# Ledger of designs, part 8: VHH binders against NACHT, LRR and PYD domains-containing protein 10 (NLRP10)

Target 1, 318 residues: NACHT, LRR and PYD domains-containing protein 10 (NLRP10), of Homo sapiens (Human) (q86w26r167to484)
Amino acid sequence: SLVVLQGSAGTGKTTLARKMVLDWATGTLYPGRFDYVFYVSCKEVVLLLESKLEQLLFWCCGDNQAPVTEILRQPERLLFILDGFDELQRPFEEKLKKRGLSPKESLLHLLIRRHTLPTCSLLITTRPLALRNLEPLLKQARHVHILGFSEEERARYFSSYFTDEKQADRAFDIVQKNDILYKACQVPGICWVVCSWLQGQMERGKVVLETPRNSTDIFMAYVSTFLPPDDDGGCSELSRHRVLRSLCSLAAEGIQHQRFLFEEAELRKHNLDGPRLAAFLSSNDYQLGLAIKKFYSFRHISFQDFFHAMSYLVKEDQ
Key: E = the ipSAE of ESMFold2; O = the ipSAE of OpenDDE; V2 = 0.75 times the mean of E and O plus 0.25 times the DockQ between their complexes.

## First folded at step 1 (VHH)

Design u9 (framework vhh_7ubx_2)
Fold by ESMFold2-Fast, scan of step 1:
Structure u9 (fold): chain B 318 residues (1-318), chain A 121 residues (1-121)
Amino acid sequence: as target 1 above (318 residues)
Amino acid sequence: QVQLVESGGGLVQPGGSLRLSCAASGFTFSRYAMTWVRQAPGKGPEWIATISESGSTMRDDSTKGRFTISRDNAKNTLYLQMTSLKPEDTALYYCAADYLGSWEPDEYDYRGPGTQVTVSS
């Protein structure tokens, strides 16, 4: 009833956890098994107002009036995803002063020890270094080790991503010759971003003269490929800046509320309604009762993190 | 714009010392927890130390006797003092800023490009 996903930094644990919430919401993962799936970022738990279970549920639902009593009627139909257990041991002034568990951390420890909601399902992600702190809390758990892409798996990914064998060979050669890109491709999601960027460059007949040095550079290269800078057009420069600002705003809102699915109305609220969006957002139709409703999500969850970080670099000039 | 620029890396002999600096700009440095992370060739990123906005520190057990993290809020600068360096300390060292003080390298708000430290005789 409890699964621990462990892996070193860069293995995509958080991306996997967020994707699981998306896939459950769309009916793809665990159909009919859970009534509610709660994503709990251990990094953000410090933002809770109180250390009570109902406050955690309000936070996860994004609604102070969430039906707590209804949610808790069948604990066995609940899944909690505790993302980043190792983050609970981060050095903060309050933790150092108390020299013990914060009230919010105590709540999560009660969940893990199965003292609170003993029949619920738990999925915990953590770095291996924190297992010594986690294991004493566990009565019985299945451990899954996430290693990220091996060198062989990276080679296979490039071969499967590109339908043209010559393009695959060229892209992989470029990546292999750049130590930073090669290492970054250990993360499956970054591997996709790198492949998409290189495909865009090759399709436009561009020579790869400057290669990214870190994950931010990789995302910037992707943005520059699909939202190229204007040479001298003031109006198109303003339009490009507007789209980037809107993507940052959407990403920030999604991170704030731990949402990964956006309705078309939300995109319109952020003035996102153009042909350039296909490079950053994907859409899927979901059946809700008798209606089919379209939802958008960032093509890769790391885009949401990237644009959220970028939101601090762009000025709001509206 | 937000920038983190590391400096002070280089080639040093085993048993030597280096002081790394990270100059921050474009955000309110004093409000952020600051972290040092390293990545050795062919290995994943390794958290070294974090210092809170108030100056409270936590360090990885394997290096805490040899490495000291500190900050100067007046200069918007983060430091890492490294002593008794070993060949296994060879890595790219980068600083990171995170409002919440995360030690997981792939979840920081901002990261620098890093400065290379090579320990060889």
Scores: ipSAE 0.000, ipTM 0.094, lowest interface PAE 22.1, mean pLDDT 72

Design v1 (framework vhh_vobarilizumab_d1)
Fold by ESMFold2-Fast, scan of step 1:
Structure v1 (fold): chain B 318 residues (1-318), chain A 121 residues (1-121)
Amino acid sequence: as target 1 above (318 residues)
Amino acid sequence: EVQLVESGGGLVQPGGSLRLSCAASGFTFSSYAMAWYRQAPGKGRELVAGITSGGSTSYADSVKGRFTISRDNAKNTLYLQMNSLRPEDTAVYYCAAEYYDSWGEYTFDYWGQGTLVTVSS
């Protein structure tokens, strides 16, 4: 079987996918149905040494001695969760071309087309706009739309986000009194952005006097809170405006080349200090051969989309 | 209307040089990664050289040190400088463009009609 979970950026698709793996492992989801459930982060597929099913299985198991032939003996008892199909990196990347083999995306395409392991089960998560690229690969698929938070789930999220109950109540009260913020918090990723912004304001003892009017304003409020203010002649070389332009440039580079993992060298080319930008970027260390290499990604794909859109607006604004 | 027009192919003797050009129109050239592919008679198309919108280059092992890919965004033109040509380089050479829109949701593959390069005495 093949199921496509679609939802806008920030709707919790990755959280749901990871919870499904955990619930299967604890015996609460699909009991007795699958022998193995493989979670595949599409943006990380580019890190595979070879574009082969064997290498993908070693990656998923974290073990180069995983019994591939035994695992593949009963394909109908396998579930692959392909998380973030919209974040697959493209075949024209320089390193992939130099490896001399087919693009690593082609392995996942063969799985989706049912040419490889045709009896296995697939669960694919993606943003709706990427369906244009995905649907030509599908023979028969069930589509499920991931909906945002109910009103009750928004209240629970605020209570869970803040450890201090008074802060949670104050933040939720501010959001409830603003129709735009309240509606926007239906999207879990936006809810996180709003909560992070409000927590920052409250911890700095600031009173929230103006509220966002749309999603762009919400992201701008977050950016204004967590980017350093302009340096009008101090010791720091980076001002808020320079950092913003650099984040926009990095995001544009990623979108133009369909890349979502960035090396430290790439951040340096954009004059970005990854650790100082933890509000926008996260990092992971990967063992690649004999080296441990650090890659950065935007904390949520929504940030990459936002900064890319802002790059376009900045270029047109005079 | 997207157009890719290759030029510069022809007959050249072993050890000679040729420069191929690809004139692009109908899209924002500077946003696209560009590549040169070739197809010899009876073979599939193979990547020869690629260049990203940022200018990073990549080459097939068989042409490294002999071929140079470059681009001129002001002229919307892609180039392939071919030096020390060998009979095995005989093929139809194709210009190709990949594009991902501002949201990363659509991919477009554009191809030119090809230009023949013959390396023979």
Scores: ipSAE 0.000, ipTM 0.105, lowest interface PAE 19.4, mean pLDDT 74

Design v10 (framework vhh_vobarilizumab_d1)
Fold by ESMFold2-Fast, scan of step 1:
Structure v10 (fold): chain B 318 residues (1-318), chain A 123 residues (1-123)
Amino acid sequence: as target 1 above (318 residues)
Amino acid sequence: EVQLVESGGGLVQPGGSLRLSCAASGSTFSEYAMAWYRQAPGKGRELVAGINSGGSTSYADSVKGRFTISRDNAKNTLYLQMNSLRPEDTAVYYCAKEGIYDWFGPSTQYDYWGQGTLVTVSS
């Protein structure tokens, strides 16, 4: 079976895909249907050493001793979740100058075309922009369109996000009274940013009187909470501005080169300290041959889009 | 919550046609994937056809080319046009709000609504 899950940035496609893996592993999803469920982050496929199926399986299992022969004995009992197909479409073009996809990216195309493991099940997540490149690879697929949170789902999200019911009620009341925030929370990624910001305000005992008016204001409120101006003087404002400018530069270069994973060296080139920027950047350690290497990515793709947009304003200000 | 009411079933001759309707209450109909299931006497419930919020469709192999699923979001109504009916299509047909986890088959994680509509194909 082949399912395409599509939706705009931030609609929760990755969260849903990861939850499906967890629910399968705990026995609550597809009991008795699949022996293995493989989560493949399309932005990470470039890190594979070879474009062989065996290497992909080792990567997904986190174990180069994974029993490939046993795994492949019943391909109809395998599910591959290919998360973020849109992140394959524009490889590292400035550096590579390739006419087509890299060999590693081509492996996923063979799976989608059903040339490799034709009886396995596939779930593919993508933004609508990539559908015109994806659809020619498909023969028969079920399409699911994620539109974002309904009003009921927004209320449920707030209740689930806050462990304290009083805080959940307070936060949701604030959001409901602001039409712009309420509508913006249809996007799960924005809903998370709003909840995170409000929780920070409430934990510091602050009364929320000013609320964001649009998505830019929402992200600015988040940035102000987790990268606040120092009260130590004007020199601290300049330091904050430098960090903001560096994040904008990193995001812009990432979008220009279709990079979503960044090495520590690249962060250092932009004068960024990854661990201190955990509010904006997440990290993961990858085993590449005999070495363990750390890569960073923006917590949500919406942060990369936000900082990229801000890069135009920062350039004008200089 | 969403309430589903099926209609349009009946007795029909082999080779005949029927159109089933499923009326839904609620303004969020356009945001949900919808499906038709059927259950023949003595057999389990099986997926017949599905349609997502964007209008993309999928069909069971046994009905491809004969059945067409469609939706009218303005009327909050789901349809199943059944052509070239065969005796083996005899079943109670159920309208369901398809859960996310139902993409690869029926799931007990989501409740089915509606009492069903009986379709009998015989001479």
Scores: ipSAE 0.006, ipTM 0.235, lowest interface PAE 9.6, mean pLDDT 75

Design v11 (framework vhh_vobarilizumab_d1)
Fold by ESMFold2-Fast, scan of step 1:
Structure v11 (fold): chain B 318 residues (1-318), chain A 123 residues (1-123)
Amino acid sequence: as target 1 above (318 residues)
Amino acid sequence: EVQLVESGGGLVQPGGSLRLSCAASGFTFSSYDMAWYRQAPGKGRELVAGISSGGSTSYADSVKGRFTISRDNAKNTLYLQMNSLRPEDTAVYYCATYPEWLGDSTYYEMDYWGQGTLVTVSS
């Protein structure tokens, strides 16, 4: 069987997918149905040394000694969770064409088309806009729409986000008093942005007198709060404008080429300091061959979308 | 800062019992799903037992009927009662949160983990 979980950016698709792995492992989800459940981050698939099933299994297990033969004995007892199909990088077509090779579909495309392990079960998460690319690969799929947080879940999110009960109460009170902001917090990614912004304001001793009216205002408030100033006493406004333009350029390049992982060298090319931009970028270390390499990604895909949209305004001559 | 501190591990004979504790601080413990994981020498980590913020429990097949997970929200403490211990239960046991409500794909590596407590089942 194949199930597509679709929802707008930040609706908690990845959190749900990872919770499903946990619930399966403890026996509460799909009891007795699967011997193995593999979580595959689509944005990370590009880091595989070879686009082969065995390498994917080693990657998912975190263990080059994984018993591939045992795992593949009963493919009908396998579940692959393909998280973030909309973040799957395009194949390196230019390299293949220069070698006189015809482009072939990626391993994940072969899994989705049911050409590789045709009896396995698949759960795919994606944003709706990527369905145009996904649907041609599908033969039979059940679609499930993730709508985001209920009002009860929003209340729980605020309580869990803040370690200090008084901060949690203040933040939730601010959000509850603004119907537009409260509705926006139905999107878990927006809840995170709003909570992070409010926490930053509170920790810096600032009083929140005005609240954002829409998602653009929410992201602008966050950027205004967390964009780092110059340490050396340069013009902080000019420096912040440069950093903003660089983030917009990075996001635009990523969207244009369907890239969501960026090497430290790419950040340096844009004069971006990854550690100092922790409010916008997260990093992970990956084992590539014999080396461990650091990659950066936007904390939410919504940030990459926001900065990409902003890139058109920054490039505008008039 | 967030801290999870495990205790209660030790050496025990086959058939014996141990109770593990995990003291949590720096976050709203009562709002989080919690789990116990273990890692045997030379093996990968595996999930042993989970408990939701609401108190619902779940167990790996290998420990079902022998282990009991529980929580005390007033004390910010997670427990694992281990009975009828077997040599194959020998492992470092880890207390962990699952940050269910943290949103999308950028937070998948942000689970909170303790340092672990060693359980050795041997005669």
Scores: ipSAE 0.000, ipTM 0.125, lowest interface PAE 14.7, mean pLDDT 74

Design v12 (framework vhh_vobarilizumab_d1; at its last look DockQ between E and O 0.84; V2 from the best seeds 0.00; counts 0 for: pae E 6.1 > 2)
Fold by OpenDDE, look of step 5:
Structure v12 (fold): chain B 318 residues (1-318), chain A 120 residues (1-120)
Amino acid sequence: as target 1 above (318 residues)
Amino acid sequence: EVQLVESGGGLVQPGGSLRLSCAASGFTFSYYAMAWYRQAPGKGRELVAGITSEGSTSYADSVKGRFTISRDNAKNTLYLQMNSLRPEDTAVYYCAAQRSFYTWGTPDYWGQGTLVTVSS
């Protein structure tokens, strides 16, 4: 079977995908149907050492000694979850100029086209704009739209996010009184941003006087709250602007080259301190053969999109 | 150095409750899915409960409704609240951390385990 989960950024596709893996592992989902469920983060596929199916399986198993031969004997009992088709990356190598599919991308394309393991089950998550690229690869697929939070789910999220009940209630009250914020919180990713922003404001003892008027304002409020100054001894405001510009530059460069993972060296090139930017960047250590390498990514693709968009504004001010 | 240190195990009577804790260090806790496994005497290790980095939870049928897995990212701690304990819950309980891109069931890191004994 082939299923495509479609949804805008932040609607919870990744959350659902990971939940599915967990539910399968506990025996609550697809009992007896699949021997293996392979979760593949598409943005991480570029980190594969080899563009082979076996390597992908080793990667997914976290074990280079995984019984690949046995696994491949019953492909009909395999489920591949390809999370974030729109986030497939180009190689980190300077030769980023080649417009063709990388071997690693080709590997996944063959899987999607059913040339590789035609009897396996596939679940693919993607954003709507990327469907144009995915559809030609699909023969027969069921499409499922992932919708954001219901009203009840929004309320529940606030209660879950804030450990203090009073804070939760206060935050939710603020959001409910603002149609823009309330609507924005339909998107789980944005809901998180809003909650984080509000929490940050509360912790700083700041009264929320001005409420965001649009999604851009929401992100700006978040950025303004958590953007750290640089320790260069200069004006705090100038330092903040510098960091913002650098984040915008990083994001823009990533989008331009279809990159969502960044090496530490790349951050340094942009004069960014990864650990100090935990509000915006996530870091993970990846096993690459015998080596472990740290990569950074924006905490959510929506941040990268936001900073990319902002890059146009920042450039105009220069 | 990566460390997972379980605590809270002990002897409890049937119907009793225990709360296990797992203190994590040496890695970015909030980016990992976490899980509790258990191994009873003479049996294989089994997944009891899991929680994704986003906070989604799942339970084995054997513990569903009785056990609750939770995490505190600020404290880098994983919890397992065990209620209505049964003799068959007797096992060494292990905390485990797994990255999201791995197939569930192959944790990257394991704790040393804590013994839970349910006996009259």
Scores: ipSAE 0.506, ipTM 0.829, lowest interface PAE 1.3, mean pLDDT 88
Fold by ESMFold2, look of step 5:
Structure v12 (fold): chain B 318 residues (1-318), chain A 120 residues (1-120)
Amino acid sequence: as target 1 above (318 residues)
Amino acid sequence: EVQLVESGGGLVQPGGSLRLSCAASGFTFSYYAMAWYRQAPGKGRELVAGITSEGSTSYADSVKGRFTISRDNAKNTLYLQMNSLRPEDTAVYYCAAQRSFYTWGTPDYWGQGTLVTVSS
């Protein structure tokens, strides 16, 4: 029992995976079928101190005394949800550097190839672009596609996003009159970007006269709205370009080194102030042994991809 | 220091309603999944309702349609609206927080609990 759940960035794969674990825990999904369901974020697995199955189970349970022997006694009653396989492997363009897999990647590969715990159930979420790296590991898999928001779901999203019904109606009217925006809002993550952009414009008293013509324009509209001004009193536009270049540099370095989590020191290396950049970066505290460390990531993988792609354009502008 | 402080428990007649609140501090509330558990005397804790960091909800079969879980990330507060209460709902109710990358049922943090008694 191996299911691959695929969809474009921002289509809600992680939200669905986490809801499935919760629905199992309440007894509404798969009652009596699994003794344990483990959610594993492929982005976060790099934080695992030792690359052994026992250590993975301790980490998932949050308990270094978890009853591993008991858990593994009936592997057919286990479900592993491996979320974000595409966030584990390097981009395809870095293929030559991928010949040496890390021990942490090897652990997940052994699970996927069914060499470790061959009778357990697996659910793997990924973007389609990573299927080239995933397919050689699979034996028998059911593929499921997530398509995003229906037209009714888009309308409901706009109604719930804006606290003022007049704002919601205005924003939705703008989007409905632009086929490209309306279709892009099928992807929940893009829909959020569009709503955030429009709300930001309305809060700044601006009138939307030109609407984005493609996905790049949508992200650029968001970026232009939310880039903070320079604190030192310099020219805001030049300072905004400097911050944009720094975000692009962070994204590019992250992809080159297979990094999706960044320490504060790495943000400083790129001259980025994480707390000021909440529109683009989120942070989480992680327990690493006895210490708690703060790590940053792009709010969605789509932002990291966007800034990485833009890094080639920003370099050409120089 | 992490704290989860429940309030809103009390004595209520069968068929009545109560609203529980859980004030959270000492961690990034919006990044945690939150849940309500309950424990009757001499029994283990059972999961009643949960809500992910993204807002997706789920309920035990025994409370579906009667209880509603919600969260306010701006106020770091978790809620449980309990309607159509029955004597079997009598228990100490606990607020719990879990990191989203691990299994449900082993929360990282627990509150001290608030007693709900449903008695004629």
Scores: ipSAE 0.193, ipTM 0.699, lowest interface PAE 6.1, mean pLDDT 78
Fold by ESMFold2-Fast, scan of step 1:
Structure v12 (fold): chain B 318 residues (1-318), chain A 120 residues (1-120)
Amino acid sequence: as target 1 above (318 residues)
Amino acid sequence: EVQLVESGGGLVQPGGSLRLSCAASGFTFSYYAMAWYRQAPGKGRELVAGITSEGSTSYADSVKGRFTISRDNAKNTLYLQMNSLRPEDTAVYYCAAQRSFYTWGTPDYWGQGTLVTVSS
């Protein structure tokens, strides 16, 4: 079976996908149905040494000794969760030229078209903008739309986000008092941004006097709180503006070239210090052959969209 | 240089409570999924509770409603609050870190374990 989960940026598709894998592992979801459930981040597939099923399995298992033959013995007992089809990166032209290959369908395209492992189960998450690319690959698929948080789910999210009950209560009270923030928190990704911002304000002993009025204000509040908070001896306004321009430049380059993973050298090209920007950029170490290589991505896909949009305003101001 | 250091284990009476902590260093804690496993004498390691990098939690049926897993990304610390403890909860408890729960059974990093004994 093949299921497509659709939802706008930040609706909790990745959260749901990863929770499903965890629920399977604890025995809560699909008990006895699958021998293996694999989570595949579509933006990471470009890092595979070869676009082959064996390499994907080694990647998912974190082990080049993984028992491929055993795993593939009963394909109908496998579930692949392909997370973020809209973030599937295009191979670089230079890479294709070095390999002497004509453009061909990726391994994920072969899985979706049911040419590879036709009896396995697939769950695909995507933003609606990528459906035009996905739909030609589908033969028979069930479509599910991800809805946002109910009012009760928003309350539970705040309680779960904060380890301190008093902080959770204060944060939720602030949000409830602002109808715009409360409605915006129907989107799980906005809940995370709002909670992160409020936690940052509370940790710095700041009183929240003015609250955001729209999504742009919410992201601006977060940026203002975390850009960069703890430089050696402080941060000048010129330094903050320069970092902001650099983040906008990185985001724009990523959108333009359909890239979501960035090497440390690329950050340095934009004058960015990755470790200092942990509020906006996540990093992960990947084992590529015998080498360990660090890649960065925007912590939330909406940050890449936000900084890209803001790149037009920054250029306009010049 | 990656380290997971557990603490909080000990001897407790049936019905009692314990809170385990796992201090993480050498990696970007907030980007990893975290879990508690346990190994009772003569048994294999079993997944007790897990928490994703997004904060979603899940529990084995044997501990559901009694144990609560949580994380503090600012302190790089994972917690397990254990309530209504039973003799069958006696085990060595292991902290584990892994990427996105791609597969289970071989986490990227393991702690050394902390012993929990539930006995009168």
Scores: ipSAE 0.402, ipTM 0.808, lowest interface PAE 2.8, mean pLDDT 79
ESMFold2, look of step 2: ipSAE 0.106; ipTM 0.651
ESMFold2 (binder alone), look of step 2: mean pLDDT 89; pTM 0.899
OpenDDE, look of step 2: ipSAE 0.000; ipTM 0.241
ESMFold2 (binder alone), look of step 5: mean pLDDT 89; pTM 0.899

Design v13 (framework vhh_vobarilizumab_d1)
Fold by ESMFold2-Fast, scan of step 1:
Structure v13 (fold): chain B 318 residues (1-318), chain A 123 residues (1-123)
Amino acid sequence: as target 1 above (318 residues)
Amino acid sequence: EVQLVESGGGLVQPGGSLRLSCAASGFTFSSHAMAWYRQAPGKGRELVAGIYTGGSTSYADSVKGRFTISRDNAKNTLYLQMNSLRPEDTAVYYCARVDEYFGSGYDEAFDYWGQGTLVTVSS
C-alpha cells in the first residue's frame, strides 16, 4: 500500500514518521506485518555512493554488510518511509548526465512508481507544494493530513523542550497569554521556533514586550534574539546586516537549485561560519567512501523558506 | 512611506541634560513599539531605550536611571529625556520603528530608522 502524509512546514511529519518506526520496533504498530521498516530522509539520499537499491539499504541499516538478498526475498514484508519528499535534492556533480531526473532521485521515483519492489509498502511525507511533482508518480494512494498539536500536546512539547521546569512554565505562560502565538504553536515546527526564541530571550535576560502577529513576526523575533549586533563593535550593525544577507543568499540558492544540504566550502563562499550560526544551521558528519564530510542544513526547513522570502526584501532594500 | 525625523541634539557639558524628539509619519504610530538607538564614533549601533504599545519600557544598563523614554500617540511623537550626560554618551541618536524586533539592535533591511541627531557631551 502507499500512504501520503501531507502537512504544512513544521506540522510534525518527521516526528510522526520516526515515532512510527519506534512503535513498529516495539511491536505497537503493524505487529507481524513487516520484517523491515526503513526510514529514508529524502534530503540525504543525494549522499548515497551509487543510485542503487543495495546502497539505500546499506545506508538505512547503517551497515554495508546488511543481507540485501535476504531482506529483498519478501518485498511485501518491507515498509519504506520516505520522509520529506519536498526536500529531494539534485546531485552535487554538475557533469552528471540526467535521464529526466538525477540518478539518486530516479531510485526513489522508481520505488514510488512501483517499478522497483512493486509489492512493498510506502509511506511518504511531504508539504502540499510538492504534491504537483509527486502526484504524477502515484497510481493508487491514500492521503492523510497532519493537523498538528492539540492543546495538551502543546503543553507537553514545552515541558519536553525545556530542561528547567520553571523556564518551561514561564515560556508556556507567555504563549498562552498571546492568542496568536498559542494558535501558531499547533504547528510543531512553530513550537520549536517559539521555544528556541523564548529560551534565548530568557538566557539573555530579555523580556517579551511586543506581541507577534504572524509567523513572519515569530521568525523575526528569533533572528533578532540569536543574531544581535555587538555592543562595542565597530560597524556591528553592518556586520549583522551582512550575515542576514548571506543567510538569505544561501537560502535562495538552495530553494532555486533544490538543495538543502550545504558543504562548509559553500558556507564560506557566502562568508558564513557554520559553527557560529548554530542557531540557524545544524551539521552532521557523513562517511562518503573513505572520507568523512560535514554538511550543513537549516535547523528547520521553515528557516530556509523564511530567509528565501526575505531575500527579495533585503536585495530590494539595498 | 515611513518617515522618522529626529531633533533636539546638540553640544552639552558633562552633567547636563537634553530632550530628543522624533516625529513619525506614514504609519499608525500607536500600533508600533518605538526605540532610540545611538552610534558613537568608531562603534556600532546600540539600543538605548525602547517603549512598547502598552507603555512598558526597557533601557540599556549604561543609561538606566539617567534616560527616560516616552511617547505621545496623539502627536505621533517619541521622546528621550537625557539627564546626567557623560562624555561616553556622545553619539548620533536614531529613532526607530520596532515592528518585529525583540533583540538588542535593528537591521536596516528589517526596520525603519530616522536620519539621526548628533549629541556631543564635551567641555
Scores: ipSAE 0.000, ipTM 0.100, lowest interface PAE 21.6, mean pLDDT 74

